# Ledger of designs, part 22: VH-VL binders against o04291r164to392

Target 1, 229 residues: o04291r164to392
Amino acid sequence: DANNPAGLLSIAEEALAEFLSKATGTAVDWVQMIGMKPGPDSIGIVAISRNCSGIAARACGLVSLEPMKVAEILKDRPSWLRDCRSVDTLSVIPAGNGGTIELIYTQMYAPTTLAAARDFWTLRYSTCLEDGSYVVCERSLTSATGGPTGPPSSNFVRAEMKPSGFLIRPCDGGGSILHIVDHVDLDAWSVPEVMRPLYESSKILAQKMTVAALRHVRQIAQETSGEVQ

## First folded at step 6 (VH-VL; framework fv_ragifilimab)

Design s21
Fold by ESMFold2-Fast, scan of step 6:
Structure s21 (fold): chain C 229 residues (1-229), chain A 120 residues (1-120), chain B 113 residues (1-113)
Amino acid sequence: as target 1 above (229 residues)
Amino acid sequence: QVQLVQSGAEVKKPGASVKVSCKGSGYTFTGYYMYWVRQAPGQGLEWIGYINPNSGGTTYNQKFKDRATMTVDKSISTAYMELSRLRSDDTAVYYCTRSGSESLHYMDVWGQGTLVTVSS
Amino acid sequence: DIVMTQSPDSLAVSLGERATINCKSSQSVLYSSNNKNYLTWYQQKPGQPPKLLIYWASTRESGVPDRFSGSGSGTDFTLTISSLQAEDVAVYHCQQYYSLPLTFGQGTKLEIK
């Protein structure tokens, strides 16, 4: 329950397990998107939409920054996600294992004038794993798990985030391997019929978070190293 | 047993400040939001704000934002509510109360109340 | 702000008879996605703090006698005491927790005839 630290940690650890199985495992059947180019800096982007589970996407790539620095950049969601209107950290709770649990409220811009903007109430869990990897994982809280009892803010439709986030593994030669999962249910049936294809199966919508995050981190890495691009 | 015990009655002059304390026992203090609610004589209940005892983060009713300050001391499981620039219409019983177990923003355990009288 | 209005302001009921208290919200407190009403009822006896009776409009708090029940949905809610006992003399308050600021009704004073 969100009003109990032990309950919050339980939710956080369940979210972490589900996130890791999506990021590095076979919990979801992933279909490689057409047009991926090979190379040492290549991005492996996969998008999938499951019945009753919303839209999921994942990406993986190399970045020339250490795990903690990558996590710091990615936690500032408005800096790299154009569709993000605001992020409010409502609560910060130490997890007792060196990790941190945050209760976060996020508002997104509406994709068109024909659809309501979406908002999220989530738990974000940041911790360091035994292998030196850093993880930031996030999921929606419902009234059943001690989240907000109220509806979304006026003019917004509450969306649900399934376990999503970032797994940042250190590389032997320096830098990191970044794994990204974005899994959301935007409630396609709450939008006009003409807009539903965008919410049900759009490659564009599924890729926005994963592509934007990876590109932004790489751009900052290049700028700090003095590289052109 | 879960209990909230508040400080004793106060008599203040207009323009003064009052600080009410609320000590929790019988539960994990940092695991529940703490709310402050007041009730003027013969009137209904009015929400002032809430505080997260773990982070110190606060949310105030806009009506009280400029005058109310909520704080906590985790080492003694005690919450405080200070109200400044008191007026005669601030005369009320002030309650601290704990968030519900099944959802946020309803109150399952209440302190005994602290009467604050503001008179010239 | 959501305005909560109770009716009547005061009510006198004979021992053993049914008491009915109403609460109306200025906008719906029903959240369609989970089909829950964000409404609670408190009992306040003279000189005492409020005591939680009912949350989610109809869920009775542990230890609250079966004679207390809540009903209604959306904007119109009712607290019912099926067989009034002497100890039920109190002021009853409804509260919405659908949105901030949290708001309460003005209270209904229940007395014995």
Scores: ipSAE 0.000, ipTM 0.423, lowest interface PAE 17.5, mean pLDDT 80

Design s22
Fold by ESMFold2-Fast, scan of step 6:
Structure s22 (fold): chain C 229 residues (1-229), chain A 120 residues (1-120), chain B 113 residues (1-113)
Amino acid sequence: as target 1 above (229 residues)
Amino acid sequence: QVQLVQSGAEVKKPGASVKVSCKGSGYTFTGYYMYWVRQAPGQGLEWIGYINPNSGGTTYNQKFKDRATMTVDKSISTAYMELSRLRSDDTAVYYCTRSGSESVHYMDVWGQGTLVTVSS
Amino acid sequence: DIVMTQSPDSLAVSLGERATINCKSSQSVLYSSNNKNYLTWYQQKPGQPPKLLIYWASTRESGVPDRFSGSGSGTDFTLTISSLQAEDVAVYHCQQYYSLPLTFGQGTKLEIK
């Protein structure tokens, strides 16, 4: 599948469909986090998934930037995700409809002191939808997709990213509505048995990622607004 | 003593489903991947998929993805593999097997096997 | 998919003689980052499930007699039984775990001559 452009596009479209189902649909049961209340100028809703593989979280909020600008900011993951050690873009492939498919290798810092650091081999699909929305959807490449799924690098445990990313919808009055889904399986099996219950309850990590993305974009929007007035 | 014990032989008609169980004992069930492998009479081994008993996360051989379903019941340390829309060429001994170490894909302990016969 | 091919399909060896079974992968199963070959050998006696003999191409599983040894790298692998015993009559399977789907060779039947 991932051995040719047609196969890569097929994988990208499947990931997009699953991501949209998570971001805007009812495919996953979501539980609102206690203490995460929307403000007067925010529709910020943070929810953690239940009964899913790995850890999933979603968030939604208003930002005072156009969709493409929001996407550009969020694609620079190390700028806002402190647990991200490095991001290498290994290949860039144009997709139909002005979209872009990127093959990405990411290294993360270890989530616990007793666990190895995680790494990801992913496909990231960026495209515009017919309604003017911009989407950045990312998922791990596995043997089922024919991707670069060799064994984990020394000192790292290969983690799996389920369809995750950003849906950025334009507002008629300007600005955007940002939908975020973060869904990862950090492979709890590589963590000592005694620590697994704590590691598996790392819902805070997923919530932290979605919150960090939203806060970062809003911070940039505020700084940009301050320059222009 | 680490042991995997499978359910007994099954005879099914084409189009039916079969569900094989595999009970682990003598080790921490959630600490190891569980694999399903089959062997048709007189033929080689064929991998079906694996499941992470802790998360319920599954990875299937693409050949079986549309028909195979792997699940676990942690409370009784038992894994299940269900194969639907059976054909005569699904006649095989089905094995459950455990990973040799936490995150590796070689198999150190095997169940005794379950013969599934599909005939009309 | 990585295709695993064993040779010969069948061989007969006299007691006490050396038995050699070969396994070839259609793609390298050597991972350069850790310099490990993702290859295993299993022994299967009639009516029994497979039994792990060797993993990482050359590491013997606990309890496996030292007459069994694995060698090779990349695409070409060999299982050697230095002095065949009667109990070694079995079908031997190689397996790669470098990439999914996991694949096995067709098996080599070893008999006493």
Scores: ipSAE 0.005, ipTM 0.446, lowest interface PAE 11.7, mean pLDDT 80

Design s23
Fold by ESMFold2-Fast, scan of step 6:
Structure s23 (fold): chain C 229 residues (1-229), chain A 120 residues (1-120), chain B 113 residues (1-113)
Amino acid sequence: as target 1 above (229 residues)
Amino acid sequence: QVQLVQSGAEVKKPGASVKVSCKGSGYTFTGYYMYWVRQAPGQGLEWIGYINPNSGGTTYNQKFKDRATMTVDKSISTAYMELSRLRSDDTAVYYCTRSGSESPQYMDVWGQGTLVTVSS
Amino acid sequence: DIVMTQSPDSLAVSLGERATINCKSSQSVLYSSNNKNYLTWYQQKPGQPPKLLIYWASTRESGVPDRFSGSGSGTDFTLTISSLQAEDVAVYHCQQYYSLPLTFGQGTKLEIK
C-alpha cells in the first residue's frame, strides 16, 4: 500500500492523526524532565512519556517566526540536529490537498561508542491545517506498510519512528507556538543490552532532538531580528 | 525465587482455540519480555512470539501471526497466549519464558510447560 | 530465516570425558558494530523445560558449572563439556537471536556410554 499515491496519503493521514493526539492530547502520560535549568537558552516545557511503546518525548515553546518559516527551518534536519549524519529525499509526492509527502532515508551517528548507529526509512507529511497551523509529521515505513526490509547484517540498526514531528500554531501578535514530539520504538529484539538503558530509560536521543530543534529555531529568529539593524 | 507457573494440560478438537496462562513471581513482571515457544513431541523448539508486559507491544513469528494472540494482565502478573483454529499438528508442549537479565533477546527462566493435545 | 544445524544428532560419552556439540548457522550471527555473536545454548533434561547455559556464544549464565564452555564466531559454534558428569545427560539446543524469526537447532541428545 505504500507503493501508490493513495496508499501513501492514507498512511500520512493516519500518522497525522496519531501525532496530533500526542502533541496536543492525552494519548500518553507525560512526565516533566527533572534538572532542566532556566536560562537564556531555555527550551520551554520538556516531558517524557510513560506507559508507551519505546521512548517518546515532547516539548513546547514560543518562537518569533511564522509557522511556514519554522517548518522550512525544521525540515532541514542536518542544519540543527548534530547527531544527524545524512538525509536523502527519495521521493516527493503532492498530496492533492496542498500538502506534500516525502519518502526519506536518514542516518544518525551512534549515541555512544557502545551503541550502533541508527538509520530510518520514513514518510514525512507536511500540510497546512484549517486553523492556519502547519504540521510536519513523520513515521517509519516497515515491510508491512511497503517499506524496505533491512539486510541481514548492516553497519546500522534499523530504528522505527512512531508518528513524530512538529505542530506549529500561529499566535497573536505574530510568531508561533511550536509543539515537538519525538517517538522512537526500539523493539527489544533490535537493541543490544548495552544500549537498552540508554534508549528505554535515559531518553538521551529524544531529549537531544527536542532541545536542538527549539534552540535552533530560536537562534534563527534572533539572527533574523538582528538583520533589521 | 523467580518462577513462571503455567496453566494445566488441555485437550482440544480441530478448529477450537486454546488459551494458556503464565504467572510470574519473584521479579518485576513489567521489567522483562515474555516469550512463547512450543515443542512438538520428539521435535525441536519453535518460537511463537513475545510480548512487552509494560506496553502490551507484541512481535509474532509470521507463521503464527494470524492465529496467535499474546496478552498480559499486569494486575496479576500473568501473560496469556491464545492459539485459534487448532490443527492436529499444533499438538505440543507450550512454554512461556522470560527474557534474559543482560539482554531481552535470549531466554533465561522457563515455565514448566503446558501440553496441548489436538485430536478428534 | 536463519537455519540452525546441530551435529551430531546424538552422542554417547563416558563419565569424566570431554563432550563436544557443534552448531552451524546458515548466515553469520556476528554483529560487527558490537563484535558479539547472537547465539545461546540451552540444556533440556527429560520432562523438563530448557535451561539457559550460555549466551553471547561464550558467556556462561550465573550458576552454570565451569565445565560448560562455548566457543566459535560467525557461523560455526561449539559447546564443550569437560569431564562429563551424570547430571549432564540432556538434549542441548543452540539458538540464534540475530534476526527474526528466532530459530533453534534440532537438538543434540547427550547420553552416558
Scores: ipSAE 0.000, ipTM 0.427, lowest interface PAE 16.8, mean pLDDT 79

Design s24
Fold by ESMFold2-Fast, scan of step 6:
Structure s24 (fold): chain C 229 residues (1-229), chain A 120 residues (1-120), chain B 113 residues (1-113)
Amino acid sequence: as target 1 above (229 residues)
Amino acid sequence: QVQLVQSGAEVKKPGASVKVSCKGSGYTFTGYYMYWVRQAPGQGLEWIGYINPNSGGTTYNQKFKDRATMTVDKSISTAYMELSRLRSDDTAVYYCTRSGSESPNYMDVWGQGTLVTVSS
Amino acid sequence: DIVMTQSPDSLAVSLGERATINCKSSQSVLYSSNNKNYLTWYQQKPGQPPKLLIYWASTRESGVPDRFSGSGSGTDFTLTISSLQAEDVAVYHCQQYYSLPLTFGQGTKLEIK
């Protein structure tokens, strides 16, 4: 249950296990996006899910920043995700293992004027793993989890974030390997029929967050390194 | 319309494992949490855990975490609860039950129950 | 853990008379943000699984007769059967769903006098 620290930690650790399975595991069928190739000018590898419920994408790329710094940058979602309107941190709870649990309410901009904008009520769990990796994983707290429903919202449709986030592994040579998962259910059936494919199965919408995250972190890494062009 | 149908009664020896099945019909199986609750003869109800059939994600009562395993097979709308290292005090009727429509963690539809007897 | 305590353990009531069953939680199950009490009542007839009667402390499940009503808030809750019928012979259980682990009262056995 999301209304007490023990219940929140249970949810957080379940979300972490599911996220890690998606980010690095083989249980989910991922299809590499056409035109995404490794190389010096590549932002990384991006794939969309064939068999997940909702809209899912994952990505992987190299970043010349240490895991903690990458996590700090990516936790400030409105700074790099254009479609993010606002993020309100409602509660911050120590997890007792050095990690942190946050209760977060997010509002997004709508992709079209013909459908309501989406909002999310989530638990975000940030922790350090045994191998020196940092993880920031997030999932919705819905009526199904018994958690807070957020403030009253007019003109918004509550969406569900399935376990998503960032796994940031240290590289042997310095820097990090960044793994990203974005998995959402945008409630396609609440929109007019003509718009449902966009909210149900859009490949463009699926990759939007993962691509934005990779580009932003790599841009900051390059700027921080003092590269002169 | 909505039904949960459980597997039949089991008799097991101490130390064995039992796996109870629960088949849902008449609703969207992946749209509701599935709970497992037991009731020892003449005693009250005791919550074991719940599973999200969509994700396979589980939450267990701490008392059962070391011995209980909940799984689902979406293709046949069936949930399973396996309890290992059985003791005589595990003798009980085991119920699967569906989450309420307006909130998780209360139960609106119950299976018929599966009696598990643990004896030598 | 939230401890649920029911009273009485057993109750005998004549047909047509009012039956009252109480349930107390060791801490409040009222969630301030939505003003809802996370409390249910189940009816369990001999040899049958429990059946949901009331959720949110006072909301009757569809198909449940209107002689059943729930009341109370916070820590003190009551299930009332306004005019007892023969088919109401059962054990009644309260349950909290405010926090984990989910916990049930010990049950109240209702019999005809």
Scores: ipSAE 0.016, ipTM 0.483, lowest interface PAE 6.3, mean pLDDT 83

Design s25
Fold by ESMFold2-Fast, scan of step 6:
Formats: C-alpha cells, structure tokens, sequence
Structure s25 (fold): chain C 229 residues (1-229), chain A 120 residues (1-120), chain B 113 residues (1-113)
C-alpha cells in the first residue's frame, strides 16, 4: 500500500539497487552519442540505451560542487527542467542512513498543443552512501506497488518513471563526479500515429533531461566560484 | 521535548468498543507515522497497525483489520484507535508510538500506555 | 510472516557481569543492496512502555549507555550488556522491520542474581 512505510522502504531500496546498476554498470546496453566529447568545454559523456523498455539515457560529468550541494540543486527539478510544470511533495518520510523518502506528483508541459501533457506519481529516495556519495533515485508507483489506482487527471496521460536519478561521488581535492540516469515510458501509443516519430526519437527526449541537469549544475558551480557574477 | 500522552484506563464488557486517544507534542505531528501496538498481561508486543497523520492513510495487521479503526485529528495533534467487538483476550496495555527518524519502520517515542480490561 | 524467537526466556546475571540475549528470525532480515539488518532492540521496565535501544542491529539510539551493544547478521542476533547495572533489570524485546507485519520476539526477562 502507498501509505505502508515497510512497503515504501522496500520499493525505495529496490529502486536504489536498480538505479545503481544502470548508473555505473552494464545492466542496459549503452550507445555513446555522436559528437559528445569529454573535456572542460563539453557537457559530459552521454549515452542512450539500446534494447530497453521505454527510453533511457545516462550521462556523467565533473562538477566543481560538493555532493550534498549538487543533490540539493538537482532535487529542485523545476529550476532546471523546462518541461516541468509543477512538482508537489505529498509526503516526506524519514528513512535509514539519514535518508528520506518522498511521495511526489509531477506535471509536465505538453510538447505541442496536439499532444497531451504527462504526469507522474513517484517515490523519490535520497540517501548518503558509505563512501560519502549522495544518491537521489526515483521511480513511479503503480497499482502493483500500492500506488494510485485511479485514472490520471482528465488533461494528462500517466507516464511511468523507471528507476532514475543521480549518483554524486566526491572527488579528492573537492568537487564531484555526477552520474545521471533518466529512464521513462511516456506511453507513445496514446498519441496520434502521425506524431509517434517525435516520441520514438528517444535520444532527443532522454538527452534533454540529462543535458539540462549537467548544464544547470555547472552553471551554478561557475557562479559560486566567482567566475560569473 | 517529544511526548505522546494517551487517554486513561478503560473497563469494557465483551462485545463493546473502546477508543483510545494519543496526543503528540514537541514535534511536527504530520511528519511521522503513528503506530499502535498492544501487550497482553505477561505477553510480548503485538503490532495493530499504523496511520499516516498527514493523509489519514492506514495499514492494519490482518488480525485486527475487521475490528480496528485508526483516525487522526490534525488540528489537535491527536491520533485515535478504536477496537470493536471486544473479547476477554483483548485485555492488554495499548500503546501509541512514533516512527523513527532514521527509518519509518522502528518506533522511537512511546506513549505511556492505556490499560483496557475486558471482563463480564 | 517473519517469526522472531528469543532465548533464553529469562536470565539472571550478577551486577558487573556480562549479559547476553539472543534473537533469531525465521528468515533473513539482511537487505543485500544496502547491507543493513532490519532489526531493533527495546528495553521495557516494569510498568513502563518500551524504550528504543538499538536499531539497524548494532546502532545505539542517542542517550543509550555504551555498555549496550548489538551484533549479528541475517537470522541470528545478540544484545550484549557488558557490565550489568541495577537499572538494567527489564524485559528486552527484538523486532524485525524487514517486512510486514511487523513482528516482535516473545521477550527475555533479565534479573539480578
């Protein structure tokens, strides 16, 4: 049940394990995007999934901020994600290891006037790992996991977020290595056939979120360093 | 300081119902789950259920699902547990308790307990 | 349901000596992903509610004396009091929070010899 702390914590821990396997492992086949090069003038390494359900992207890059500060910035999703209309935190539950579990309802803007907006009901789990790394991972709650069983708002199509989020590892000498996974199913079949190619360009949709997160964090890091006033 | 204060002892006949209250103070009432646990004389602890004070959502131990009702009144930071169709084996001390800060699944602060005696 | 079994049912220990209480779960309460054991210990003195002593099998609650320690993993857990004090006379309960329903051991009564 969605109000079951034991069930929510077990879902949170499962989401964390699956997220980590995507962020740092080979659980999903990843294809590096053409034209993306590591270096001080690049966003970072971005890869798009092959042979997974829905659309998945992962990215990694260096940022000149400590892990907790990076996590704080990225948890404020509307500040860096243009397509995010609103985020409502419905519940905040303390979890182990100083962590928190949040039940979140998110509305996205429609990409065009011809496509319905998407909404998400998710569990977001934030915790600190033994090595000083910080993790923020998130996944949809469905009727199978005790989440909402009713239909979405009449103006929205319910989308599914598979385990996604941020792994932020500290660097010796300061700063962080940020790993991002974005894995969603936007229900392409709910849009008219003529518009499906836009949703089937999963590399574009997934890249938007990973690239936006990296750019935003790097911009704030530069402002904090005094290089941009 | 964090404190849970429960209502006083009750004596009931078999078939009656009892409603125990639990008032929280010294913390954000809606930020923590409220658990109900009982202990029959000389016996171990037995979990009844928990309630999310923010939403009113409840989860019950299947043993108590048909007889227990948990509610909250946020305006007075008070939780309630009503147990109906009482039997003599429902004689126990009933505790309300707050979820832990490091995990919602263990209990860190306990009320003083309410003795409910069911006898003919 | 996970069944929690404590041993012994009662224990008498002299002041200043070590007391050891055991708790066994019918299935593992270790979550491999985070390597944590979902096990707590509570102290209950006569006429009083239970008091949290230890969570995550070995982490002491704030304010709990360091003579109390928890150990074990998976299915076998131990609460140790290194040097028994008079105020430690109580019933001790273990609880798992790995899955619902939440379940407790039957309790171990600790007395002074």
Amino acid sequence: as target 1 above (229 residues)
Amino acid sequence: QVQLVQSGAEVKKPGASVKVSCKGSGYTFTGYYMYWVRQAPGQGLEWIGYINPNSGGTTYNQKFKDRATMTVDKSISTAYMELSRLRSDDTAVYYCTRSGSESPLYMDVWGQGTLVTVSS
Amino acid sequence: DIVMTQSPDSLAVSLGERATINCKSSQSVLYSSNNKNYLTWYQQKPGQPPKLLIYWASTRESGVPDRFSGSGSGTDFTLTISSLQAEDVAVYHCQQYYSLPLTFGQGTKLEIK
Scores: ipSAE 0.000, ipTM 0.422, lowest interface PAE 17.1, mean pLDDT 79

Design s26
Fold by ESMFold2-Fast, scan of step 6:
Structure s26 (fold): chain C 229 residues (1-229), chain A 120 residues (1-120), chain B 113 residues (1-113)
Amino acid sequence: as target 1 above (229 residues)
Amino acid sequence: QVQLVQSGAEVKKPGASVKVSCKGSGYTFTGYYMYWVRQAPGQGLEWIGYINPNSGGTTYNQKFKDRATMTVDKSISTAYMELSRLRSDDTAVYYCTRSGSESPMYMDVWGQGTLVTVSS
Amino acid sequence: DIVMTQSPDSLAVSLGERATINCKSSQSVLYSSNNKNYLTWYQQKPGQPPKLLIYWASTRESGVPDRFSGSGSGTDFTLTISSLQAEDVAVYHCQQYYSLPLTFGQGTKLEIK
């Protein structure tokens, strides 16, 4: 039950395991985006999924910032994700070792005027791994997992966030390797047929979060070092 | 029968590391969290951390975060806890313990304990 | 951190008499949504590991004699042994699992008079 501390912890650990499998594993069929390849000025490698439900993208890149600083920057989602309208942290529960479980309500802007905006009710789990990596993992809470059936807002359609987030691994020479997974189900069937491809398989929507995150943290790293991008 | 069997007593010098093992049997090893708790002579119990054997995910007490490392080997149903940069006040009996069936946060089955003595 | 305080530090009780051990938490361990107290009691005999007696403040673990009972809610908890037997000589520990880090009381040593 998501409404008690032990239930939230078990959901958080399950989400972490699934997120790590997506971020570093081969269980999901990832297709590298054309034009998003390693190079001296590249922001990172971005891939989209061919075999998942909903819309999934993953990315990785090098960042000249330590893991905790990367996490701090990326946790402030509205500051770098243009499509994010608002984020409300409803509850903060200590998970130990500096780890934190947050209950979060998010409202997004609609990608078109022909469909309602989406909202999310999620659990976000932030913790350190034994290798010194830092992880921020997030997933939706539904009535099936003891979460709310929805906030009282008729202007939004509830979307589902499948295990997604950031794995930030320290580099031997300083800085970090940032792994990102964004996996969402936007409820494509609730929109007119002509708009469904945008909500169920759009390359544009698939890469929005991952590209925005990589671009934002790299810009901040370059600003702090005085390095030319 | 559910059992947790730990490795034998260790004597270490200050600055050394110790690695304690804990082998589970009689249950599904990946179905339960594994906790590590220590008890200094004549003192109370102190929580070190826990590991989820299924995911490898760990959570440490801040006091031990920079020195303790918990790992598992699923193939032999064995958990490990390594404590580095040992000091004399690390002398204690170290226990592994399994999470409860109704909640992962309480401990129901305990290993026999491993005495670690740190002395010069 | 939630601080657990046990009283008394030690207690001597005659065989067949009632033993009462108290445990206080620095903040409530009652979760309002499920109305459960996240509190356990353990028995530890000399040279042995702790043994779970009570979880959810008042639920007796399978195989634990019915002379053991837990009571209380929120911040104040009691372990009662209704008729002390020789085998009950041990140190008793309370523990909260409401919030991390997990914390234990200092322990109460129970002896026979």
Scores: ipSAE 0.000, ipTM 0.407, lowest interface PAE 17.4, mean pLDDT 81

Design s27
Fold by ESMFold2-Fast, scan of step 6:
Structure s27 (fold): chain C 229 residues (1-229), chain A 120 residues (1-120), chain B 113 residues (1-113)
Amino acid sequence: as target 1 above (229 residues)
Amino acid sequence: QVQLVQSGAEVKKPGASVKVSCKGSGYTFTGYYMYWVRQAPGQGLEWIGYINPNSGGTTYNQKFKDRATMTVDKSISTAYMELSRLRSDDTAVYYCTRSGSESPHAMDVWGQGTLVTVSS
Amino acid sequence: DIVMTQSPDSLAVSLGERATINCKSSQSVLYSSNNKNYLTWYQQKPGQPPKLLIYWASTRESGVPDRFSGSGSGTDFTLTISSLQAEDVAVYHCQQYYSLPLTFGQGTKLEIK
């Protein structure tokens, strides 16, 4: 039952385990993007999944900021995700292990002109690992797991976020290696049949969060060090 | 031309399981949620759950969570609902139904129903 | 859970006369942000599955005769058949989809007087 702190922590730890297996393991089959060329805006390794529900993407890259600073930047989602309309933190719960559980409501702008905007009702779990790494992982809550029981806002279709987030590891010589997973089910049932494959398999939609997050953190790192973009 | 065709009537003993099938035709099967609803003789309708045929994701009525399992086989456009540990009060007509695109949870196409009788 | 209560349990109406069936929800099914009522009506003839008549409390499903109309808001809803025809003999069910679990009324049996 997600309506008590022990239940929420159980959900958070399950989400963390699944997120880590996606970020660093082989729990899903990942396909690297073909034809991507290095440049000033070079993204790290970007891959999309072929064998999951919804759309999953992951990316990995080096950034010249310490893990704590990276986590602070990425938690402020509207600052870096252009498609994010609003984020409302409904509650903040200490997790006993020094971690934090947040209940979050997010509204997104419509991804196409023919589809309704999506919103999310999620649990976000932030914790520090033994090796000095930070993890921020997030997943949707449904009525079955203690989430909302009413309909979404009038212009939105409720979407589902599977375990997604950020693993931020310190690296030798300073800075961090940032692992990103974005795994969502945008509820393609609310769009006409001809558009559903674009929602379920669109590489552009799948990569927006991973690409935006990594580029934004690198931009802030360059500005902080005094480097010209 | 859109239709849902269900498997035939079943007679089961208490404690057994029953698995009802529902084959869709005349539309894109993976494009619509599939719902399961039952009706005991002379009584009202009762929602069991729904499944997304594309992802296999399910949402159950809490009353049935421990006993109902919904699955789908996309290759043959068929949905299944299995109900375990049957009791005499599970005797009912079981329907599969599709939600249309005009309103969420408005069930626009229904199967013919499958009578499940649970008796000793 | 939202409890749906229909009245009357059964109703006999003469051909050509107006039939009125009521449905009451234990809490509001009106979503204030979009001003929509999350309520449907179904018609079920003997030995047949239910047929969708009305969604969003007042929107008629394609192919449904205009003698059928839905009205009401919040917790009190009405299905009206303006001029009863022989083919309208059925059990009528209301359903809410404001919150899970999806719940139905007990049904109203409509017969010719």
Scores: ipSAE 0.000, ipTM 0.415, lowest interface PAE 19.3, mean pLDDT 79

